# Ledger of designs, part 42: VHH binders against Acidic fibroblast growth factor intracellular-binding protein (FIBP)

Target 1, 363 residues: Acidic fibroblast growth factor intracellular-binding protein (FIBP), of Homo sapiens (Human) (o43427)
Amino acid sequence: TSELDIFVGNTTLIDEDVYRLWLDGYSVTDAVALRVRSGILEQTGATAAVLQSDTMDHYRTFHMLERLLHAPPKLLHQLIFQIPPSRQALLIERYYAFDEAFVREVLGKKLSKGTKKDLDDISTKTGITLKSCRRQFDNFKRVFKVVEEMRGSLVDNIQQHFLLSDRLARDYAAIVFFANNRFETGKKKLQYLSFGDFAFCAELMIQNWTLGAVGEAPTDPDSQMDDMDMDLDKEFLQDLKELKVLVADKDLLDLHKSLVCTALRGKLGVFSEMEANFKNLSRGLVNVAAKLTHNKDVRDLFVDLVEKFVEPCRSDHWPLSDVRFFLNQYSASVHSLDGFRHQALWDRYMGTLRGCLLRLYHD
Below, E stands for the ipSAE of ESMFold2; O stands for the ipSAE of OpenDDE; V2 stands for 0.75 times the mean of E and O plus 0.25 times the DockQ between their complexes.

## First folded at step 27 (VHH; framework vhh_7b18_3)

Design z1 (from y5 with S99D; at its last read DockQ between E and O 0.49; V2 from the best seeds 0.00; counts 0 for: pae E 3.9 > 2, grease 24.4 > 24.2)
Fold by ESMFold2, fold request of step 28:
Structure z1 (fold): chain B 363 residues (1-363), chain A 124 residues (1-124)
Amino acid sequence: as target 1 above (363 residues)
Amino acid sequence: QVQLVETGGGLVQPGGSLRLSCAASGFTFDDYWMGWARQVPGKGLEWVSYISSKGYTEYQDSVKGRFTISRDNAKSTVYLQMNSLKPEDTAVYYCARDDLETYDSYEGWSFDYWGQGTQVTVSS
């Protein structure tokens, strides 16, 4: 039972339901039809002609506002529209909001004309109007282009320049991080994962695997904050090949297995399966690290994690609690390996990877 | 350099039909979305229709059901078939190319190159 927005005085008329219809890409005619189905004529006593005129007036106002919505600070400083600050924030937040089905189709793709020219296919597949698909894509690209040359926190830069909520700014940070690094997300094996699953992993990787994560205090005399970067730390990635000794040295592999099995005996329902498959699971996780050494292979990260760890553990019916126990002991037991000299590298790799694997598991 | 050349305008009676053509050159036609816009005398420029590289189409409400946009990629040509013409359709009609590199589209579209325009006059 929606009602027409009515303002007294000199304020601009903004109806949230009509704004949503405009953002979704409905024509005035289709928007009026949807409003009639809501029962608004019976609720208000308005005629269909009045409703159509009202809808057209709102659309005209939204069309005029759209230029300002592309640069949200300009909306706060403009003199043409008299809109209260809380309503300005709502207009901005809703304009930059996105459909899960849409973002899931473009996540990790380059934000270029090559992707934009095929948005009609995405519109057909998802049922989202083409106008809405183009708006959402343009929003992703607009944010990317503003922040790609900025230093400092990716999330803070997005919030400052687009005036988005914390949650939406973190979502956009994940989107631009994925686009910059071109992570594969569209393979059939990954279709069970939501945007939220990928965004969770992106937040961990931004914090722990980028150049800002290393915190080199005296190396940037102008910096007063950890410098977050859309680029992964290339020295970290190059060093990951050193972790291969954990599976290439038979004595280290056997000792690592022994330590994990001793700690988990009597603790796991799937202990026999874990013991039988330990070497294959460890090779999988360490080989993912070694593959990341080659920057172009970063794109396969999520496919590799699912194939090398998630699928084997699901096949053996591990409950999530047993996955957590295993990953904790698998990571911690390396600290007891006297012959292993890459403890800080291991902690940085597994600290993030453990969180990602637990989020990706979906038992 | 991008060139768009419209033909097919003219004088027609109300209820009549015209077909506009737009010959394109200077770019990879198959990769771009194309559209038509019109300049109504005494009013602003307004969008009429779009067609994607694969044939997906959109129309302004006032022309829906009367106008049909189409394209021939082999000839690098866009067409606008205009039926049941009304005096309100009197305008200069422009062929336009969608700017795939912009991120500041309005109503979901933004044109970067335009033709010279062709006059359509609907009068008895």
Scores: ipSAE 0.440, ipTM 0.808, lowest interface PAE 3.4, mean pLDDT 87
Fold by OpenDDE, look of step 27:
Structure z1 (fold): chain B 363 residues (1-363), chain A 124 residues (1-124)
Amino acid sequence: as target 1 above (363 residues)
Amino acid sequence: QVQLVETGGGLVQPGGSLRLSCAASGFTFDDYWMGWARQVPGKGLEWVSYISSKGYTEYQDSVKGRFTISRDNAKSTVYLQMNSLKPEDTAVYYCARDDLETYDSYEGWSFDYWGQGTQVTVSS
């Protein structure tokens, strides 16, 4: 209580460099050492004792602010600390910022105690301090817990409640989405992918494959759990099994192939390869859809996409442009199939999948 | 019921050494991070050290290089080796379990259980 009184009514001095050190999880001693190495004593003429005192004071301030940072709106409305709005924004943004190396290690994992207990391994692997890892993890968990109870746009809810930039809010939306659906991202075949790649796919899936995307109230009265925007549309996923007809019916498959080949003849550099591998590619894409009917298989979505589509195309040295042309025509040609009755379902599925596949392909 | 029992405290001269032990029971020991905290009379509880389930360790700046935390999962015991003791280290030392919950402080970890404590007195 006495320490808090010192700051009441006073302008809170925030040194951004010291804040960075604090966020990175350095102790006061280590932070002082780093500042000394940076040449601050020579620059300012300060003594080591003064530097230590200064660093300690900042750390105390940040510690007091941390509670407010857990609920950023409280930081704005509090009267204890005099912090300019620009500095408030900085404090919030930097506090919730995360290391890419860290997020890649935890992406898709359950934000639970079981995962948290292993943060020491992640710290060791990435070189990020354990304190920083914990902060970042807790931030993910905090955001997850807050937004899981909310209806509406995940990104908007995050921005509203945590006052994050649009970019950072979208990133957190992806993190929350992946954690909720338990997507596997750690397999070797996926190591070439960045967080940005996954975030991109998350955005598409959130927009198109969640219940919020359809704007319709759950038709199943028995589904006690109000599907939130972070949940995949269960009905949609169940319906995806209907797409199997595209590859199971020989006539449809052959006709589809014919349509695609006719459209792409003379347009693709890898036309021969595409023609030869059309059935396999189509089976791959459709089978991925069929697997999504089971929640347990949703976890393997990205691995399946890479194995069933990305790798085959790469092996045949498809340029990204040809992949794009193929996916466009592949999706569009289904509309010309008279025997196929699930056009809307197909469009919802392939509209998202196309974008994801193109992002995952890289070239 | 979660139980933590500290032992090994006592009176030592400056520069001396003590080894504290904490026997844990009532929970799956190897699933939890463990730590030590200390309290000086009239002052608040401060964390001293903690150890992960796999043996990762952290120390308060004031004890770095002098104290060593370790654990034996087979015995459900956590240890604190204290070397080069100073009068400033005089306190009641508590063994603590970390609940690994979210917390709003960088000062240590979130302890949910602690023992009765053991007195450590460093005096000439």
Scores: ipSAE 0.545, ipTM 0.835, lowest interface PAE 1.4, mean pLDDT 91
ESMFold2, look of step 27: ipSAE 0.000; ipTM 0.180
ESMFold2 (binder alone), look of step 27: mean pLDDT 80; pTM 0.807
ESMFold2, fold request of step 28: ipSAE 0.267, 0.438; ipTM 0.729, 0.809
ESMFold2 (binder alone), fold request of step 28: mean pLDDT 80, 80, 80; pTM 0.807, 0.807, 0.806
OpenDDE, fold request of step 28: ipSAE 0.343, 0.397, 0.312; ipTM 0.737, 0.783, 0.742
ESMFold2, last read: ipSAE 0.147, 0.351, 0.377; ipTM 0.655, 0.766, 0.782
ESMFold2 (binder alone), last read: mean pLDDT 80, 80, 80; pTM 0.811, 0.807, 0.806
OpenDDE, last read: ipSAE 0.281, 0.330, 0.355; ipTM 0.727, 0.750, 0.761

Design z2 (from y5 with S99D L100F; at its last fold request DockQ between E and O 0.66; V2 from the best seeds 0.00; counts 0 for: pae E 5.5 > 2, grease 24.9 > 24.2)
Fold by ESMFold2, look of step 27:
Structure z2 (fold): chain B 363 residues (1-363), chain A 124 residues (1-124)
Amino acid sequence: as target 1 above (363 residues)
Amino acid sequence: QVQLVETGGGLVQPGGSLRLSCAASGFTFDDYWMGWARQVPGKGLEWVSYISSKGYTEYQDSVKGRFTISRDNAKSTVYLQMNSLKPEDTAVYYCARDDFETYDSYEGWSFDYWGQGTQVTVSS
């Protein structure tokens, strides 16, 4: 039917290992060398010349498939390549897979030509081929561009338009969420954190701090229900300044400390350190909330959490179990403060922050 | 207006050398990655080499070790030194500018502006 039929024939035979080499950006010659080192000639009895021809034929097929991989539903509906559904899913999933080292270098940066122009530096630093770096970056941007104006669940939209697994779609949701909101991830104090650490926090923020999160709360059935969006809820962020009373009002701060200390006495190995640092830790967490009304303060969220909570607790050698006890009781005790009027706002803020801080507390 | 003008093509014997030049104008040359592509008679267009704004280079496997790409930012010029030429290298060679605007590149590359091309013929 077309020029591609001449190259593919009836049933397309696809070698997964050769596909991986092509995605990784190896030339045909380098791919053949790697295949020889793997023992394929001994396993099959093939000559090096046959292996090179086979690799070349696979690369030609993959080049023809690539445009369809940019719009995965088109791969399902095309008639040129005879590819079983399970193999289609594998081709799509592998094409959109990414290296942890690569994503960590670009996370939170704008998905623009300015960032794309510096991928040669990232390639050199990580050892990932430049072709693979550009493919991964373009995949991130392609997903972002498709979903940036869409309504509904961010994860569901990514799955529907790119046919990705649940795990990979959640990772892409985190990537585009970070790029949209421009969270800083590259500062020295953050280098101990993996992509997985940031993605965990992103999932919590997507669920709880976006306008789609309002639709997940059963407060009003018609209040923008089922509308997911990458943008943080501006009204929620503006309201967070009201939490400042917890540390600006001396009586509330003292009572909050008293309630937490009473509840945790005898339960923390670091009780004395917690008691001595309570007011500084509380001011740190509340001041992060109060600052989130400005774009710069949003971008520094992770730096602030590490500086104001993780580093102090690590300096005093808190075990993770004590961090968990503290955060649970710190959050819960606010409900016993008679003069405090913002319990729903507090729960929305701290519900996400507890999970993030526990995930960030390692090394 | 973006212009790319190739020179230096010609007829050469197998094993010989040529140096292609591409004079660029109409854009901030120092900010762009540049490349060479070739159209072999009866076949499609294929990339040959590229050079980043910082001087990092990559080569198609069939030319690696024989061709060298370089750039002179003061002259807004990119070069392709072609050594140990083979009859298989016979093609029209195009200078090209990398397209940073697209996100649907494949093999990680897409070019947005091309020169008119210069013929390279390798035969006895």
Scores: ipSAE 0.254, ipTM 0.716, lowest interface PAE 5.2, mean pLDDT 86
Fold by OpenDDE, fold request of step 28:
Structure z2 (fold): chain B 363 residues (1-363), chain A 124 residues (1-124)
Amino acid sequence: as target 1 above (363 residues)
Amino acid sequence: QVQLVETGGGLVQPGGSLRLSCAASGFTFDDYWMGWARQVPGKGLEWVSYISSKGYTEYQDSVKGRFTISRDNAKSTVYLQMNSLKPEDTAVYYCARDDFETYDSYEGWSFDYWGQGTQVTVSS
């Protein structure tokens, strides 16, 4: 079906300001009041009655459009509303846009009715209207439900089915990914992190730690069709137990430390601190891997990363540059360890972890 | 079985007051948002007010400042205090349970169960 609407007659005018008010969940009365305060009557010479009528008409239109916005391709194919493509895109993009404050409150939570029942608390906390919260939540849930049944690139699937921009699709991919894996994001020690931080990490994990990343079909015939980009690679996660040897074997640990220290001597401002804390940091990083082998503990990934690595480094006042140097050398030096046979696994793990840690390392 | 039973409707003069009650049974009342809707004969159902499990409330613009929704979880009852009633408020009022399955920008809530309704008539 052609994405092109046949425009016959008058174009449906979309007032972006009124649309914003509608999306923000204001009632007609409140919206009118806001418009009056903005000076619209003086600017246009309109009466309050006209403004009321105009606002009501827009709200009615938006309400009718909302059904189409739940399936954006339908908006493009429908013939009832004469809306130019650019305006269609705007309607879709704005409808699915979300408040960062809101997403931070729901990120990693189950997109279920149970969670939805608590949106009043989120509304109160954030100052976002309940209607807006509900819309945003339902959008997350809708996207989740659609893409959970699809194989392939999460971002591509979202873009295809919801016609979102690349940026917004990536954001939704992160939201879906977090919801699917139930990552804890609400802990106090994680409050300094923005949605962008989590989204960045999500992207790396989706690219490197999902089944889609390795292009291999699940070997377990009984494994329910793992959504390639939503689910972490179970085999990979299980294999992470092999990394324990790096800290359990005293000789390997000592050698690894020696290699890293030799390489970083004279390069780090916090070399002494690094050397003193190397074993603890290494144990922390490897233990994070070990925890990922347990499904119930996967939710604690970010908490563990912050607690076991970010906070210790911050406590010792590591500059970001030193953190970067350390992580680079820490990861690379494992390749020089005789007897360690899981280099590929290590690289897959630390390649992502490094990126995440660097993103998470800020005040 | 889920049951909602509305009471408190009647005939009142303009400017009068009524208090509607809805007794709920057959489900965990505290876990659900509740609401009131009204229907005029020949017209569609319109939402009036809803209340969250924790007591957050919203109202239709036409009833703001005049109506108050409340709930008593211990009694599994939701109330609608209606003050300053107008002839335009004449309708059958329904108590409803919010199912949270769908979002509607106009209705603000969706319901899976409703009562038989109670008639409210405002007339001089």
Scores: ipSAE 0.597, ipTM 0.854, lowest interface PAE 1.1, mean pLDDT 91
ESMFold2 (binder alone), look of step 27: mean pLDDT 80; pTM 0.802
OpenDDE, look of step 27: ipSAE 0.000; ipTM 0.183
ESMFold2, fold request of step 28: ipSAE 0.217, 0.000, 0.251; ipTM 0.702, 0.481, 0.724
ESMFold2 (binder alone), fold request of step 28: mean pLDDT 80, 80, 79; pTM 0.803, 0.808, 0.803
OpenDDE, fold request of step 28: ipSAE 0.000, 0.028; ipTM 0.195, 0.452

Design z3 (from y5 with S99D L100F S110D; at its last look DockQ between E and O 0.02; V2 from the best seeds 0.00; counts 0 for: pae O 11.4 > 2, placed apart)
Fold by OpenDDE, look of step 27:
Structure z3 (fold): chain B 363 residues (1-363), chain A 124 residues (1-124)
Amino acid sequence: as target 1 above (363 residues)
Amino acid sequence: QVQLVETGGGLVQPGGSLRLSCAASGFTFDDYWMGWARQVPGKGLEWVSYISSKGYTEYQDSVKGRFTISRDNAKSTVYLQMNSLKPEDTAVYYCARDDFETYDSYEGWDFDYWGQGTQVTVSS
């Protein structure tokens, strides 16, 4: 009689605490010890033997359920385990939940076998058990594999196929997006940023800079249809080089500066600093755009943003409000530049960049 | 400046062997994944093999069992031993650097630097 036979038709009891211990990668022995320390024996009057048996039974159940958790819809449709819908949702949500410390270590990296082999180091660094790290990594990879070839909204696809909450699905969308584009997030200059900051930026980029954002299929018949929501719009990225004129043409640069300064005079506490540094800031922002024309440079997007804009403003002690005012006027004033032909391109670029920069700017 | 220089290409008969070498300079070699890609004229670039900084290796299915990638960190060199060569292996082979771990698919953007390439021709 297969271990599965004993569960057929029976209500599956799920202890959330034991499930947490299991997800955290504790052995049965360690889990039992932790439960004992929590005072459960005193509370329940149970013996250590009973506790061990109970914990072991749960672990067996979770192990059997794990294969279903890899395809959450299967958990809902299976007839072996009698699990209430609320508990199903809990099992799925918790199984795919991840540690902030862990995701920061792997964010932007390829979800490859090589990275999986390095999980020992990540485990040591973060204090997260290796088993938990592996689970989380595998979850990222699994989601990536499933959605990489799907059309449509990345978040929706994740929710549909993995039955995750909206928040968790958005997080995974960011993770997948970063992994796909290989954004560097581990540099020292970026350590002050949380996953949430990156996730925010990812959302904007997904919405505005991917092929899915434009809704147009690549016109190149020879190009394998790019993943609509995971891949940056290559044409868009290539076109970004046209923005160089804003800093290369002296007349445009001067006029742009004049417009921005006129608009912001008397409104910024750091007006003098802004005026003095306008050309440098503009060159920084435009050069970041120009670099995105090369896939290799896309990896350094966040580092470049921090170095070219965030750090200079911080150095001059810009309040966030002034940064906001500046970015608004900086972006808007381009519309008044005679001879500039790339307004739509500029808006697509700066609309996203503005949001990202504001998020990346910590007071 | 990052430089990758491929050598070892040439003409070989079917069933023959070649050993490609890639000399790397301008960066800390030990910190990076290295790989090989190939391109047939008129076709897209395809990945062939990669090797991690720690020596993990992966191969395209078409070359598994025939090709072997290796690296010598002391010499900042990556190698591709190609055995049992087939006409289908005819291509320009590129050495590439990758500071990230590669995935199973290659779109040509996984690498940040490329060599000039070396021609490999397998013909009777």
Scores: ipSAE 0.005, ipTM 0.226, lowest interface PAE 11.4, mean pLDDT 88
Fold by ESMFold2, look of step 27:
Structure z3 (fold): chain B 363 residues (1-363), chain A 124 residues (1-124)
Amino acid sequence: as target 1 above (363 residues)
Amino acid sequence: QVQLVETGGGLVQPGGSLRLSCAASGFTFDDYWMGWARQVPGKGLEWVSYISSKGYTEYQDSVKGRFTISRDNAKSTVYLQMNSLKPEDTAVYYCARDDFETYDSYEGWDFDYWGQGTQVTVSS
């Protein structure tokens, strides 16, 4: 019938629904059962035997293609399969797509045998087939291994080497950024956060806290130093301890509080709560910065942000608008502190942290 | 060194049964996923079954319901019970260990070490 894909010259026949079933890890037998339930036998007049043969043929083709999908540029230039460019892009994009429930379970973990050994538990927990879990994990690891030593834009490198859409490349950038820096995401107090919440924060950190955020022209033509968006800027992290003065110097802390309270009086619904908790909130945010200098993998960043800022503000029932007003003024008022000499460092830290906190503040 | 030693192959009539064993040594057996693959004469290597470190199992469709993989961690041994054997099951069967360091899966299985193989022949 005209509903079947027709081989045009040497064009390979690819059924998108069967591809999805294969990616999801269904056996041929289970895929046939699902196709039967869709009503395809009644729609086409086909027998179950014909459907099984068709499904098997597609699975054989996909198995042959899989090695090429591991290195997408090879798919574009191979001679064995005649696949139109639009179909190539679809095959690649869907192969690298992932389940939100899966990525949420592995986010920030090392992409190594230690995590891979536990994928059967994740499969059981999420209901995603083990084959799909292993494909998704291997995709994350494959992208990480290709880009871990590359200089320049993480997103551009992923797009060039894997031919992914901008959106998917940005998601992979967040995934490899989290894996490289080993952020803890699995603690109970973080379970309300989605992958999208973490990916938003990752994008801000990639833009502002990595060596790729430095716009200075190269000063050493023979340098072997990495200028990667995946690594946090170690000099920036080392410098963050200098922000401790904002909470260790009682006069600076008192003046900072006074400036923020003066600016927000009459404008904040939770003003009395903010005034009472200012010093604790400021110590929390500044101590997060100082801890980044003492934590090589920055593992506890999100735990600390939730514990030191999000939970206290939720406990006092701050509306999001008041959180935004506070963070804006908290950050801006430091510019009026005459004795504070780390303004560029503060702006770099708080410019990202403010955005992260606003994204993390929901329930 | 990692060592995998298969036993239990032989000649069997169609409909018969065999039990393959794979004794493992040289690594922490409990930490690794194990599997069976087979080489059919004149054809490529195909996976048959695997078992995770925690006992989760998967099977190729052609053997599902007829073959059972199991492991005994105390004996560092993986087994393949093969029932209702057919002539198309004739092959050299290999025990294999999953290589968690690779990222080039073959149907969800990455192999780094193989046994010597044991011949299974199903004929009348």
Scores: ipSAE 0.071, ipTM 0.602, lowest interface PAE 7.5, mean pLDDT 85
ESMFold2 (binder alone), look of step 27: mean pLDDT 80; pTM 0.803

